# VH-VL binders against q9umr5: the designs that were tried, part 241

Target 1, 268 residues: q9umr5
Amino acid sequence: SYKPVIVVHGLFDSSYSFRHLLEYINETHPGTVVTVLDLFDGRESLRPLWEQVQGFREAVVPIMAKAPQGVHLICYSQGGLVCRALLSVMDDHNVDSFISLSSPQMGQYGDTDYLKWLFPTSMRSNLYRICYSPWGQEFSICNYWHDPHHDDLYLNASSFLALINGERDHPNATVWRKNFLRVGHLVLIGGPDDGVITPWQSSFFGFYDANETVLEMEEQLVYLRDSFGLKTLLARGAIVRCPMAGISHTAWHSNRTLYETCIEPWLS
Short names: E, the ipSAE of ESMFold2; O, the ipSAE of OpenDDE; V2, 0.75 times the mean of E and O plus 0.25 times the DockQ between their complexes.

## First folded at step 11 (VH-VL)

Design wb92 (framework fv_dargistotug)
Fold by ESMFold2-Fast, scan of step 11:
Structure wb92 (fold): chain C 268 residues (1-268), chain A 122 residues (1-122), chain B 106 residues (1-106)
Amino acid sequence: as target 1 above (268 residues)
Amino acid sequence: QVQLVQSGSELKKPGASVKVSCKASGYTFTDYAMNWVRQAPGQGLEWMGWINTDTGNPTYAQGFTGRFVFSLDTSVSTAYLQISSLKAEDTAVYYCARNHGRFDYPWYFDLWGQGTLVTVSS
Amino acid sequence: DIQLTQSPSFLSASVGDRVTITCRASQGIRSYLAWYQQKPGKAPKLLIYDASTLQSGVPSRFSGSGSGTEFTLTISSLQPEDFATYYCQQLNSYPTFGGGTKVEIK
């Protein structure tokens, strides 16, 4: 019947946030086995992203092994970056649809309540001093902080995002690209009213240049160099873009219209 | 059979050059980075740097900039280490080693060449 | 840049003995440490990675433990073929190796 679905949550989140998503899936695809991974919940979501990737990988291996026809991933917010890395580090993943719900795929550069809670006196323009230190890189949110005014520091100090995006050389880059390219579909979801992901186009591999002008995916060096396979996937017809206005950051997994338009078609 | 086979031992005079080869077989050469590790007689292991086998871009550890050159011939699945202006202190066994390919800690080596002894004496 | 200190640098032990080798890092490296065995005239052989994960084909008498800055390699019952030099290596940044521990079987 339907391929199993694995759900990966975001920052300060847990499996409880996905109760509406599970309801929608059960209504449209009855019998689907949905596993919401209850790892790195709440404050533990601040752990370094590579630590999270290792833990999620251990949880995902037996699920994929029991589903030879393949699985689908639904990965929300920060969880989308975890799933990016999972697809790259797993030599044997069998993921059909990777559905990325408003994840900062090119990074984050914005003043949000999460950052103000952690660093109440810091502005986005000054956060690079904290995030690009060795201490700062022990926090997940700093692993994808991408200050467009200090791109040299981002490239040198980012222990996670710069590596998985192929923006800094890594010995595993070619194998990571080969593994990632096995994905059946890369479904990118996001929108201008998210209010947290800044710029919102980061969910579609767009990002700020040094003047804070957004350049879309096809203008990024990551795409042009095909560093981890975006150009190859797009040429193959495997990238799906599903932008939707009117949805706030915490509503992507609980909006029925979004589910029916952007998620449901990819849950074979 | 997955293996790395290196060229034979070399005896050189100071000031000469040497080129050590490392031929990969049994896997896709460009899927894994190649490292060079040196071991002077009776001493420990010293990482020299790595080369991206897909792009050909080398990265050298401190102390191995200048006289040392990493290169590739992907058509024959071979990596090369060239040392110019040889000095007596370059006498060592030179190993090529493949990265394992996991996570953010890629720097462990599951496959090694047998080593090439380079002796520099007058 | 990360320095690894191994102790002891040399030890002699009898067949059947429990052998313990320590590796200390100059800064925290999480679990990002590997252990290699090198026999005279041979290339190093990977024994353990990620501090405690045994490489396929390596006998179960070898085990690794530790995290942060202190790590241990244990051989629970030393065998004649275990005569070798053992090296730790950190994986957290560009590779650096410990000075090695030479194990002689008496």
Scores: ipSAE 0.454, ipTM 0.764, lowest interface PAE 3.1, mean pLDDT 91

Design wb93 (framework fv_dargistotug; at its last fold request DockQ between E and O 0.79; V2 from the best seeds 0.00; counts 0 for: pae E 2.9 > 2)
Fold by OpenDDE, fold request of step 14:
Structure wb93 (fold): chain C 268 residues (1-268), chain A 122 residues (1-122), chain B 106 residues (1-106)
Amino acid sequence: as target 1 above (268 residues)
Amino acid sequence: QVQLVQSGSELKKPGASVKVSCKASGYTFTDYAMNWVRQAPGQGLEWMGWINTDTGNPTYAQGFTGRFVFSLDTSVSTAYLQISSLKAEDTAVYYCARNFKLEYPFYTFDYWGQGTLVTVSS
Amino acid sequence: DIQLTQSPSFLSASVGDRVTITCRASQGIRSYLAWYQQKPGKAPKLLIYDASTLQSGVPSRFSGSGSGTEFTLTISSLQPEDFATYYCQQLNSYPTFGGGTKVEIK
């Protein structure tokens, strides 16, 4: 019997968005119990990420309890950050594979259509004025906004990303690292043609420096300091990086080739 | 089984220094941050700051910088509060308190030391 | 800084009474509030966190409610051991405590 699969959606998604993924899983792994969590859909996905983490936690705990051998997480886009936070705060999770599907794991710094919709008069270079304010942090997008030109504001104002990254010291940094390290495998998926995640390397914990040069995971302070366990995971062979070109952001969960190459191998 | 045991009462003159200890047992000391809370006689609770028990990095609340120093001896699972240049206004019971809640937000204190009375008088 | 105002500061009650203590925040703090009980000469004891979650081992006669700027601690039926001072604590930022509410015997 295959381990249950829990799917966490991204911004403005619904269970319908994952219909192809479900078909692929059913076809290749018959009998797999797949649960697409129907929480914080549509506009509700803009709620603070910690609130979302709490909601999703309540949903996954019963599933995990019924699967003592472990579960797999497939977390798409913003959902990937939610899942990482879940794994950090849960000292008893049993996640075998954490599949981060085109998630801005190291943050977002891009001027996309959904950002323009939310902040029509704001430009990428000025969004820090909003996102790093108390009321800005009430929006999920601002919770992982990572302005490389305002690192001081990011470190001090980010109430989500900076914390789960361990970039800002906090009372639970040590235990969060321990909890996250319980994961069997961290599967990072993304690609250069995503069009939304900016930079696309964020899906692999790469990100801009102060000159907007993209640095790799191994060059990031969070890795070098092993602040939440990336260095440790890599050292024990628990990180899988699966980049793929030619896939737009909304197609990561529906592309058959992507599924077979990057997702299916980890649904044991 | 979790316990925080603090050092005994102190009587000091103004200008002197005091060091309060808080010994933890019954859990992994370095997994939980330690907080310090002050309570003047007949007054309420005042959070002084916290120390990362893993890294030793202290964070002080406003008003508790300079003369107040948090430190650790992890080999004996003990946190310390040192107050220098004592003033009469420092007269209070000082508590160590363990950070409990794993979820954000932080600073929920589930276990407390019994408190240490520090009296500063001429 | 966020200020917490508790009311009343003093409360006289009898065993069996329903007691309600209010904590008001100077700004919205969501559900990031905890309640503590302190008896004379003793350390505070955690009663409730996240505004309404009862700490393990705490009697069910204690309950918390509220969100945003107004919160309440309720003791459904006051017991002899409940005469103490109660403090609310906000966790929206660095923690601050209310001024306390002393529950005394009538």
Scores: ipSAE 0.893, ipTM 0.936, lowest interface PAE 0.5, mean pLDDT 96
Fold by ESMFold2, look of step 13:
Formats: structure tokens, C-alpha cells, sequence
Structure wb93 (fold): chain C 268 residues (1-268), chain A 122 residues (1-122), chain B 106 residues (1-106)
């Protein structure tokens, strides 16, 4: 009797990574149809996020059509950005709970092993030279790179994050906001010991100002201007914030306490 | 069903002004931007820019920032193109067009007005 | 600021012929290219977007291919209704159009 659950994986990830999450759902919500989308696995997760959005959209349409009462999304890391874009571009989505599991919703400004593997001579202070070029925007990591010291370059060059956040105007901005606002609940999950998402508050729509001081969601221009609907959702009581300490980036989908506290209540 | 209906052809003298209308139906007008495209006689297509139909803020292509003004009347779902100080080289068919795709990249125009011929001659 | 060069500017063909039109971009645009058909006195009609995806209702005799800087529109067997001018358009950010290819009856 439970709504179907669709799971979208993160960077350098695959559907197998969610085996423990599937076990937890089966134990607490037996009979739930859970689909872990097997697209853009491993190195294919570096493809431009708009290509990933297109592919994931094609996969979710039949699932949503078969469940007119609604579905839930659980979207991990980079996958949370894919899912938020889906909510904007689909006129007919029927998502009740969108569960964002340690996703860089306001962007990333941190050195990671994967960035060092891709760009071994660069540090976070210099990556704007690569990421804010047309060539850099062909990589998913650069689609949400957000350098607080070069915000003008970010606003002009971002082909993904600046658009879905409504930071740069575009022909579909109004309809994207309208579609996003049809979600039932936005569940934000993350924590200070993640070790990858930088700042970790990006998972809650917080981010650095120019002095690298973290401003919370309610202090962000995108919230204050309600550019894609965060202020409206918060006023409606639709935003749930579930921070949890002690969890590393690769452990969010395999921690039972996190599941029981932050995910389980939203899987009606 | 989406439809864009433009005002009729215009004959003007150099130095005059013209205002072309584009009335939309079959969708929520303020949800989607309106684009303007020019085609001089016997020549190709030239994108002029777009206007945000919710806020009224225009964006003009390079070369169209002076004498060309986009505006709206949202109460009747209508976009306008005004051209001032008309020159002979402004003689063209002017189209309004709407984006088809919701995903990036945006500029796949499947919904076009029928076009408005503006002729500028002595 | 992406320039599109169409070739040829004109061609003459008979019903049943196979026709190929080329569009070259001044820089890489991945698959972000559309093709339009325009008949005299009419607005352009979208045929193909994302280089190779047919718009709904477009006959299967039309096909698109290419990526990067070189793209083609192919009509496998011309029909009487296909005599028109064809334009390519790049979609990367602000659109630019090719100069057009007029297909005439031979």
C-alpha cells in the first residue's frame, strides 16, 4: 500500500551502492516497489547534468504513470541536483516526498579526491579557471562548482546550478518554479562530518559569502527573492531539515539510525 | 492548443514608428518567455531577443538594443515589438516565437506567430 | 557568437531524390543543433532538434546526424511537399541561424 520509491545515485556511483537502504525499506515498509535507476553509472556520472536529467526523466515517466497517487524520490549527493531539476522540468510529476541525501544544493567549493584525479595541478581557489569555461561545463562536477570569490563568473558561466537556482534568468524560469512547488515535502539531509560536501550546509541550501562565512538558507538571495520557491515551501511547512553528525559522505545510505530518523517517516 | 496571432502588415515611411502585437492563447502567458525573430525579404532568420513575460524584463540580441523595444500587456496575453526611427533596412517579416522544450538548451521554437510584414518606403 | 555555414545555398532536385544538406559550426556545439523547414509566406517549422531527434509529426524520411562542428539533414526520398528552404540553428545559449538552403524542383 506504500507509494513507489525512486532512487537516484551520486558521482562515481551505481545502483548497487543502495543495497542497505533497500533492506531498510523492505523491513519497515514491506511491499514497497523501490526502483534504483541504473543510469550514468561510474564514470558516466561525469557527463553534463542536463544529459543525466534527460535520461533519468525518460526512466521515471512510466513509473510515475503507473502510480497516479504519487511517488517518492531519494536522491544522493550529485543525484539530488538531478532530482531537483526533474521537479522543475516535469509539468506532470507526482512526487510527494523529495528526500535530498547529502546533496550540494547551493554548490560545492571544496577540494575532493575526484577533482584532484581530474585536475591534479589545481586547488579550489584556481578551479574557477577550468570550471567556468565551456570545456569545464561538460563535466558534472563543474556544473555545480560555486566559487564564492568569483560569483560574477559563476553567474555567467554556469549551465546548470545558476539556472535551477534562479540566479540567472532564462525563458522557463517561471514554469520551473511552478513545477517545483508541486512537491509535497522537501526533506534535506546532511551533516558536519560528511567530509566531501563543502560547506556541508550546502545540503540545506546554505553557502559561503565572500569571506567564507556560511550563510544559512534564509539568508541567501535565492531564498529572499523566492527565485525558485524555497520561501514559499518553507512558509507552507513543506521543508524538513534533518541534520545528523557522525556520518561520512559514503555512509548516508548505509546508516540505519539515519534511515529511521530522517527517511522512514517520509515514505508513506 | 498553443497559438500565437500577430497583427497585420504595416506600410510606414522612414522616421516613423511601428508596434507589432503577438496575442497568445492555449497556455499560461506569464509562464513562458516570448522571443522575436526578424527575416528581411529573401534573407535568413535573425533572433532579436526575448522578454520575460512574468517580470517584463527584456533581453536584446546584439544590434537590437537601441530602436527596438519589447513590451507586454499581460491582461490580454499579448507581447509587443516597437521599432522607432524606422529605416528602409527595417523592412522585414517579424515573428514572435515561444520555446518548445522545458529543458536546457531552451531555444527550440515550435510555436511561431504567422509573421507581420513591415515595409518601410518613401 | 557561433557562426553557422550551410552548404549548398541552393540545390535542384526531383521527386524521389535523396538530398543531403550540411551545416558547419565555427566551434563545437555538441549536439545542440536544430533544423527548420520554411515555405514561402509561412513561419519556419521545426523538423529536428538535438541534432537527430525528430519533432512530433515529422515524416521518417527526414533524418539528422552529426555532433561537434559538422551536421547533416537528409531527406531519403523527396516528396512534392518538401520543396522549401531549410535552416539550421545552434541552441547552445543565444540562438544563431545558418544562411539557409533552398531546395527547388528540377
Amino acid sequence: as target 1 above (268 residues)
Amino acid sequence: QVQLVQSGSELKKPGASVKVSCKASGYTFTDYAMNWVRQAPGQGLEWMGWINTDTGNPTYAQGFTGRFVFSLDTSVSTAYLQISSLKAEDTAVYYCARNFKLEYPFYTFDYWGQGTLVTVSS
Amino acid sequence: DIQLTQSPSFLSASVGDRVTITCRASQGIRSYLAWYQQKPGKAPKLLIYDASTLQSGVPSRFSGSGSGTEFTLTISSLQPEDFATYYCQQLNSYPTFGGGTKVEIK
Scores: ipSAE 0.562, ipTM 0.803, lowest interface PAE 2.2, mean pLDDT 91
Fold by ESMFold2-Fast, scan of step 11:
Structure wb93 (fold): chain C 268 residues (1-268), chain A 122 residues (1-122), chain B 106 residues (1-106)
Amino acid sequence: as target 1 above (268 residues)
Amino acid sequence: QVQLVQSGSELKKPGASVKVSCKASGYTFTDYAMNWVRQAPGQGLEWMGWINTDTGNPTYAQGFTGRFVFSLDTSVSTAYLQISSLKAEDTAVYYCARNFKLEYPFYTFDYWGQGTLVTVSS
Amino acid sequence: DIQLTQSPSFLSASVGDRVTITCRASQGIRSYLAWYQQKPGKAPKLLIYDASTLQSGVPSRFSGSGSGTEFTLTISSLQPEDFATYYCQQLNSYPTFGGGTKVEIK
């Protein structure tokens, strides 16, 4: 028997987006119980991420309790940040594989067509004025907006990402790190043709410096300080990096080659 | 089972120093941050800051830098508050308080020490 | 800093009375508010967190409500041991407390 799989969707998304993923899992791991969480769908995905974490936590607790041998998480886009927080705040999670599917782990700083549709008159260079206000932090997308030219504002105003990455210290940081480190495998997936996640290397804990040069995970202070356990996980052999070119943001959960290469091996 | 026990009251002259202790028992000391909260006579509660019990890194609220130092001795599960160059306005009951509710990014306090009265008078 | 204003600062009540204390935040804090009880000469005791969640061991006569900027603590039937000062605290950022509400016997 296979461990159950819990799926967490992304921004402006719903459980329906994962129908192909469910087919792939059923073909390769027949009998797997897959639960796609149908919370914070569509416009509700704009709710503050800590509110979403609370709701998803309530949903995953009974699933994890029923699976003594563990569960796997597949978390897409913004959902990957929700899952990051779940692994940290849950003293009792039994997650084996956490599969992060093109999620902005170090944040978002992009002027893409998708972002331009949401903020048609705003350039990425000006979004910090909205996002780093108290009002802006009531929206999920602003919770992981990371302007590399205003890192001081990000560190002080980000109510979610700066805390979950340990970029700003918090009284719960030690236990959050301890909880996160219980994960069996951290499987990071993303690629240069995503078109939404900017920089795409954010999915691998890389991010822009003040000159918009991308520095990879091992050059980040969060890794060097081991703020939430990345350095420990890498040393343990628990981090898997699976980049793939040619995949757009909405196709990560419906590409068979991606599934076979990056997801299937981690669904014991 | 969880208990925070603080040192006894202190009477000091202006310019002196004081070191208040807070000994924790009944839980893993390094899993929970320790906060310091002050209450001047007849006044309300004022948060001073906190210390990460695993790393030893202190964070001070505005107005509590310089003269106020948070420290630890993890071998005896004890947190310390040191106040140097004492002034009359430092007269207060000083409480240590444990942070809790790991499920949220909260600064909230489930267990408190009994308080240490520090009186500064000439 | 987020400022918290409590009202009333003082109230006189009798055993069996319903008591309501209000806390107002200077900006929205969602449900990120806690209530503490402090008896004379004692440390504060946590009653409620996340605006309405009762701490373990706290009697059910205590309840909290509200979100955003307006919050209330209610004691449905005041008992002798409830005569104390009550403080609200915001949990959203570095902690700040309300000025306190002293509940005295009538």
Scores: ipSAE 0.738, ipTM 0.877, lowest interface PAE 1.3, mean pLDDT 91
OpenDDE, second read of step 12: ipSAE 0.877; ipTM 0.930
ESMFold2 (binder alone), look of step 13: mean pLDDT 92; pTM 0.937
OpenDDE, look of step 13: ipSAE 0.870; ipTM 0.923
ESMFold2, fold request of step 14: ipSAE 0.465, 0.479, 0.470; ipTM 0.778, 0.782, 0.790
ESMFold2 (binder alone), fold request of step 14: mean pLDDT 91, 91, 91; pTM 0.930, 0.933, 0.931
OpenDDE, fold request of step 14: ipSAE 0.892, 0.891; ipTM 0.936, 0.936

Design wb94 (framework fv_dargistotug)
Fold by ESMFold2-Fast, scan of step 11:
Structure wb94 (fold): chain C 268 residues (1-268), chain A 122 residues (1-122), chain B 106 residues (1-106)
Amino acid sequence: as target 1 above (268 residues)
Amino acid sequence: QVQLVQSGSELKKPGASVKVSCKASGYTFTDYAMNWVRQAPGQGLEWMGWINTDTGNPTYAQGFTGRFVFSLDTSVSTAYLQISSLKAEDTAVYYCARNLRFYSPWYAFDIWGQGTLVTVSS
Amino acid sequence: DIQLTQSPSFLSASVGDRVTITCRASQGIRSYLAWYQQKPGKAPKLLIYDASTLQSGVPSRFSGSGSGTEFTLTISSLQPEDFATYYCQQLNSYPTFGGGTKVEIK
């Protein structure tokens, strides 16, 4: 039988957004138990990511306990960062496929409607002044703000992403790496027409250098140093990259072709 | 049994050096960071910094750079604190403590060494 | 550097009393606050982490509450072995400790 699937939503989102994804799973893998976690919905998605990780962890533990054969995670947008942290902080997770659906794994640096709503007078070039303050780090979106022109501030002020990516050392780093490496498959999904995740290659662990030239995962220090296990996973054959053009940010969970190509193969 | 056992008390003269050891047992040494905490006589607790037990990279709190050196010998699961050019103000009980591993940044220190009293006097 | 202010610095209590100790942070630290008990000549012992989670083996009479900048440690029915100094610690950034609260026999 099919392993249970746990779904984690994104910024300003809720479980309702995944109704099409659930239909696709039911069609191709009938009998799959799918749990869409209904936590930190809407405006509560702005709470600090470590707070969200704690809440989602409490919800996930009993689901994993009931599935000794393992589970799959499908984590959308900001939810992909929550799932990154879950895999690192859980000593006993039994996740087979971690499907990261257009998530800013190396961070965000772009002017989007979400940022304009929250910080209407700020531009991406000036948002570092807000995000890298103690007040700013109380907002989830600032926890993964990664200004390539102020990398020193990002490394010192990021309370979440710099730590989870091993870009700044942390007392739990060794255990976080060991726990993360227990994942069966890391399935990375994203594309150039997303329109929100900037750069879109952040979904594949690529990111801007100081000149805003995108460097791919294999050129990142986090990969080269194997800070949390990406190089080890790639060597093991456990990383799957599935880019697709023509899909906007809010359509990743409702596109049938995307599902059949990038998600369905990993839902054993 | 998970425990941290520290070396015995030291009496030193100003200008001398001291090396305090902290031996871990009952767990995988490299899975937990090691912290150092100082407590001067009649005073509260003061965090000095931590060392990554896998990489050996130390991080020092402000005020504990230069004279204070954190090091490891992973083959014997032991962390070390060395203090050079000792001053009277370095008189304190020095504790090693492992980081409680959990989901969030700096959770807590769950296992502590018994403490090493370093007295600096003429 | 995040400052932690504990109050009171000293309190006198009798066995069976309900004891409350407060810790205030100079800036928001979410729930990243731990409480320790230290007896004379001994290392600190972890009681509570993540503001309200009781460490394994710690008696249920100990409880913690709070978030952000205001935190409380409560001992619901003080026992003879609870006379000690209690410290809060923030772990939202580089760790800092409060000044301590000594709980002594009345």
Scores: ipSAE 0.028, ipTM 0.631, lowest interface PAE 7.9, mean pLDDT 90

Design wb95 (framework fv_dargistotug)
Fold by ESMFold2-Fast, scan of step 11:
Structure wb95 (fold): chain C 268 residues (1-268), chain A 122 residues (1-122), chain B 106 residues (1-106)
Amino acid sequence: as target 1 above (268 residues)
Amino acid sequence: QVQLVQSGSELKKPGASVKVSCKASGYTFTDYAMNWVRQAPGQGLEWMGWINTDTGNPTYAQGFTGRFVFSLDTSVSTAYLQISSLKAEDTAVYYCARNHRYDFGWYYMDVWGQGTLVTVSS
Amino acid sequence: DIQLTQSPSFLSASVGDRVTITCRASQGIRSYLAWYQQKPGKAPKLLIYDASTLQSGVPSRFSGSGSGTEFTLTISSLQPEDFATYYCQQLNSYPTFGGGTKVEIK
């Protein structure tokens, strides 16, 4: 029998987006219990990420308790950050594969239609004025806004991403690292044609420096300091990188070739 | 049984230094951050900062930089607060308090030491 | 810094009374508020965190409510051991405490 799969959606999303993914799983791993969590759907996805983490935690606890052999997580876009935090705050998670599907793991710095809808007159160069305020931090998208030109503001004001990445110290940092390190596999998926996640390498823990040159994961201070366990996981052989070109942001959960290449092998 | 036991009361002259200890037992010391909170006579609670018990990295609230030093000795599960160049306004009960494990990644203080009274008088 | 204002600062009550203490924040803090009880000469004790979640071992007569900027601690039927000073604490930024509410025998 196959381990249960828990799916966590992204910004302005819901369980409806995963119909194709569920079909693929049923075809290759028949009998898999797949739970797509219908929490923080649509506009509720704008709620602060820590609030979402608490709600998703309450939902995943009974699923994990019923699966002593472990579970898999598939976490899409913003949902990948929720899952990062879940793995850190849960002292007793039994996650085998954490599949991060085009998630901005080092943050977002780019103009998107979602940002224009929420903040119509803002540009990526001035959004820091809103996002790094107390009011701005009440919106999920601002919780992972990472302006490489205002890193001091990001480090001081980010109530979520800077903390889970260990970029600013936190009283729970040591236990978060210990909990995160229990994951069996960290499967990172993303690609250059996503069109929303900026830079796309954020899905692989790469990000802009102050000159907007992308530095890969191994050049990041969070990796070099092993702040939450990336260096340890990589040394253990537990990090899987699966980049794929030609896939737009809303297509990661509905592309069969991507599923067969990047997801299917990790659903034991 | 989880507990924090602090050193005894101190009476000091202005300009002297004091070092307060806080010994933890009943849990893994490095899994929980340690907070320091003071309470002047007849006053409320004032958060001073915290120390990461795994890395030893301290974070100080505004007003507690310079003369105040948080440190630890993990081999004996003990945190320390050192105050240099003592002033009369430093007279207070000093508490160590363990960070509560809360799923939002925020800190509340769930286990407290009994307090150490530091009196500074000329 | 986020300022927390407690009211009343002082309260006289009798055993069996329903006691209500209010904590107001200078800005929105969602549900990131805790309540502590401190008896004379003793260290504070955590009662409630995340505005309404009761700490293990705390009697059910204690309850918390509120979100955003206004929060309430309620003791449904005051007992002799409940005479103490109560403090709220926020955690939407570095911790700050309210000024305290002293509950004493009428």
Scores: ipSAE 0.328, ipTM 0.716, lowest interface PAE 5.1, mean pLDDT 90

Design wb96 (framework fv_dargistotug)
Fold by ESMFold2-Fast, scan of step 11:
Structure wb96 (fold): chain C 268 residues (1-268), chain A 122 residues (1-122), chain B 106 residues (1-106)
Amino acid sequence: as target 1 above (268 residues)
Amino acid sequence: QVQLVQSGSELKKPGASVKVSCKASGYTFTDYAMNWVRQAPGQGLEWMGWINTDTGNPTYAQGFTGRFVFSLDTSVSTAYLQISSLKAEDTAVYYCARNGRFDLTWYYFDYWGQGTLVTVSS
Amino acid sequence: DIQLTQSPSFLSASVGDRVTITCRASQGIRSYLAWYQQKPGKAPKLLIYDASTLQSGVPSRFSGSGSGTEFTLTISSLQPEDFATYYCQQLNSYPTFGGGTKVEIK
């Protein structure tokens, strides 16, 4: 039968957002056990990402233990970063496909309605003053704020993203890399019309340089140094890139064409 | 059984150098970072920094840049601390300590070497 | 750097007494605190990490509690072998240790 699927939501989100995704999976892979994790919903999605990782870890352990053939992860937006960390901190995960659905894998640097709601008086150029403080790092959005004009502050102050990307060294980095490398497939999904994830290429491990020119994954130090295994995964043929235009941030989990093209092939 | 065994005590004159070793056994050496902690006579514990045992990359606490060098030899599961241009204030017991693997924290030290006393006097 | 203040710096107690040692952090560190025991002439030994998690092999008379900025190490029934200096250490950033609490048997 089909491997179980675990779904992890994003910022200000809940399990309800995935009702269409569940319909699609049921149509194409009937009998699949899909668990949409109902943790850190709504405002609780603002909790520090390491706290969320610990909670989601406790929820996924029994699911993975009962599925010796493996499981699949579908992780949306901020949830993709939670799943990145889960794969690194779990010595015993058996994830086959990790499907990252428009997640800011190299971080976020952009003014959106999302950020204006949280920080209405701040421009993206000034948000580093809040996010790179100890207080700011208690908010999930600040855990992956990556200001390309203050990269020294990002590297020093980021309590989450800089560590899981191996951009700042950590005592657990070697084990985190070994654990992450056990993943069968890393499926990266995103697109230019997302409107929230900035730059959208962050979903594919691309990001701004100091001049706000986007450099793709293969030009990033994280890839070149193989800090957590991207270069090794690419060499294994385990990275899948599936960009799609015409999809807004809140539509990735409810677009049938996207599902059929980018998700369905990786659900065994 | 995890063990960290350090080299013996050293008596040095000011300006000399010393190299302390810390040999690990009972676990996969490269899976755990190694820390250095010192304790001056009658004083408390002072963290000096750590080394990534897989990559060899050292990280030094601010007070321990320049004269202090962390290195390793993975073929014999050994970490080293070298101190150059020794000063009287460097007199201390130097400990190697293995970083624990608690996934939400940076540093705690689950196993320690027995310590190496370095005495700097004329 | 996060500063840790231990109190008391020195404590004298009788065998069988309940002993408490306090560690105060200069800023919130959640549960990211460890406790070590150091006997004269020996290396420190880990007792507790993550504020309350007992290291394997450590006697159950040792316990830790607290979160944020206030932490306590408790020895429920002091034994002769508990003569030692106890140190707290924060795990939230680059490590810092408290000044130590020396426990002597009366």
Scores: ipSAE 0.563, ipTM 0.808, lowest interface PAE 2.5, mean pLDDT 91

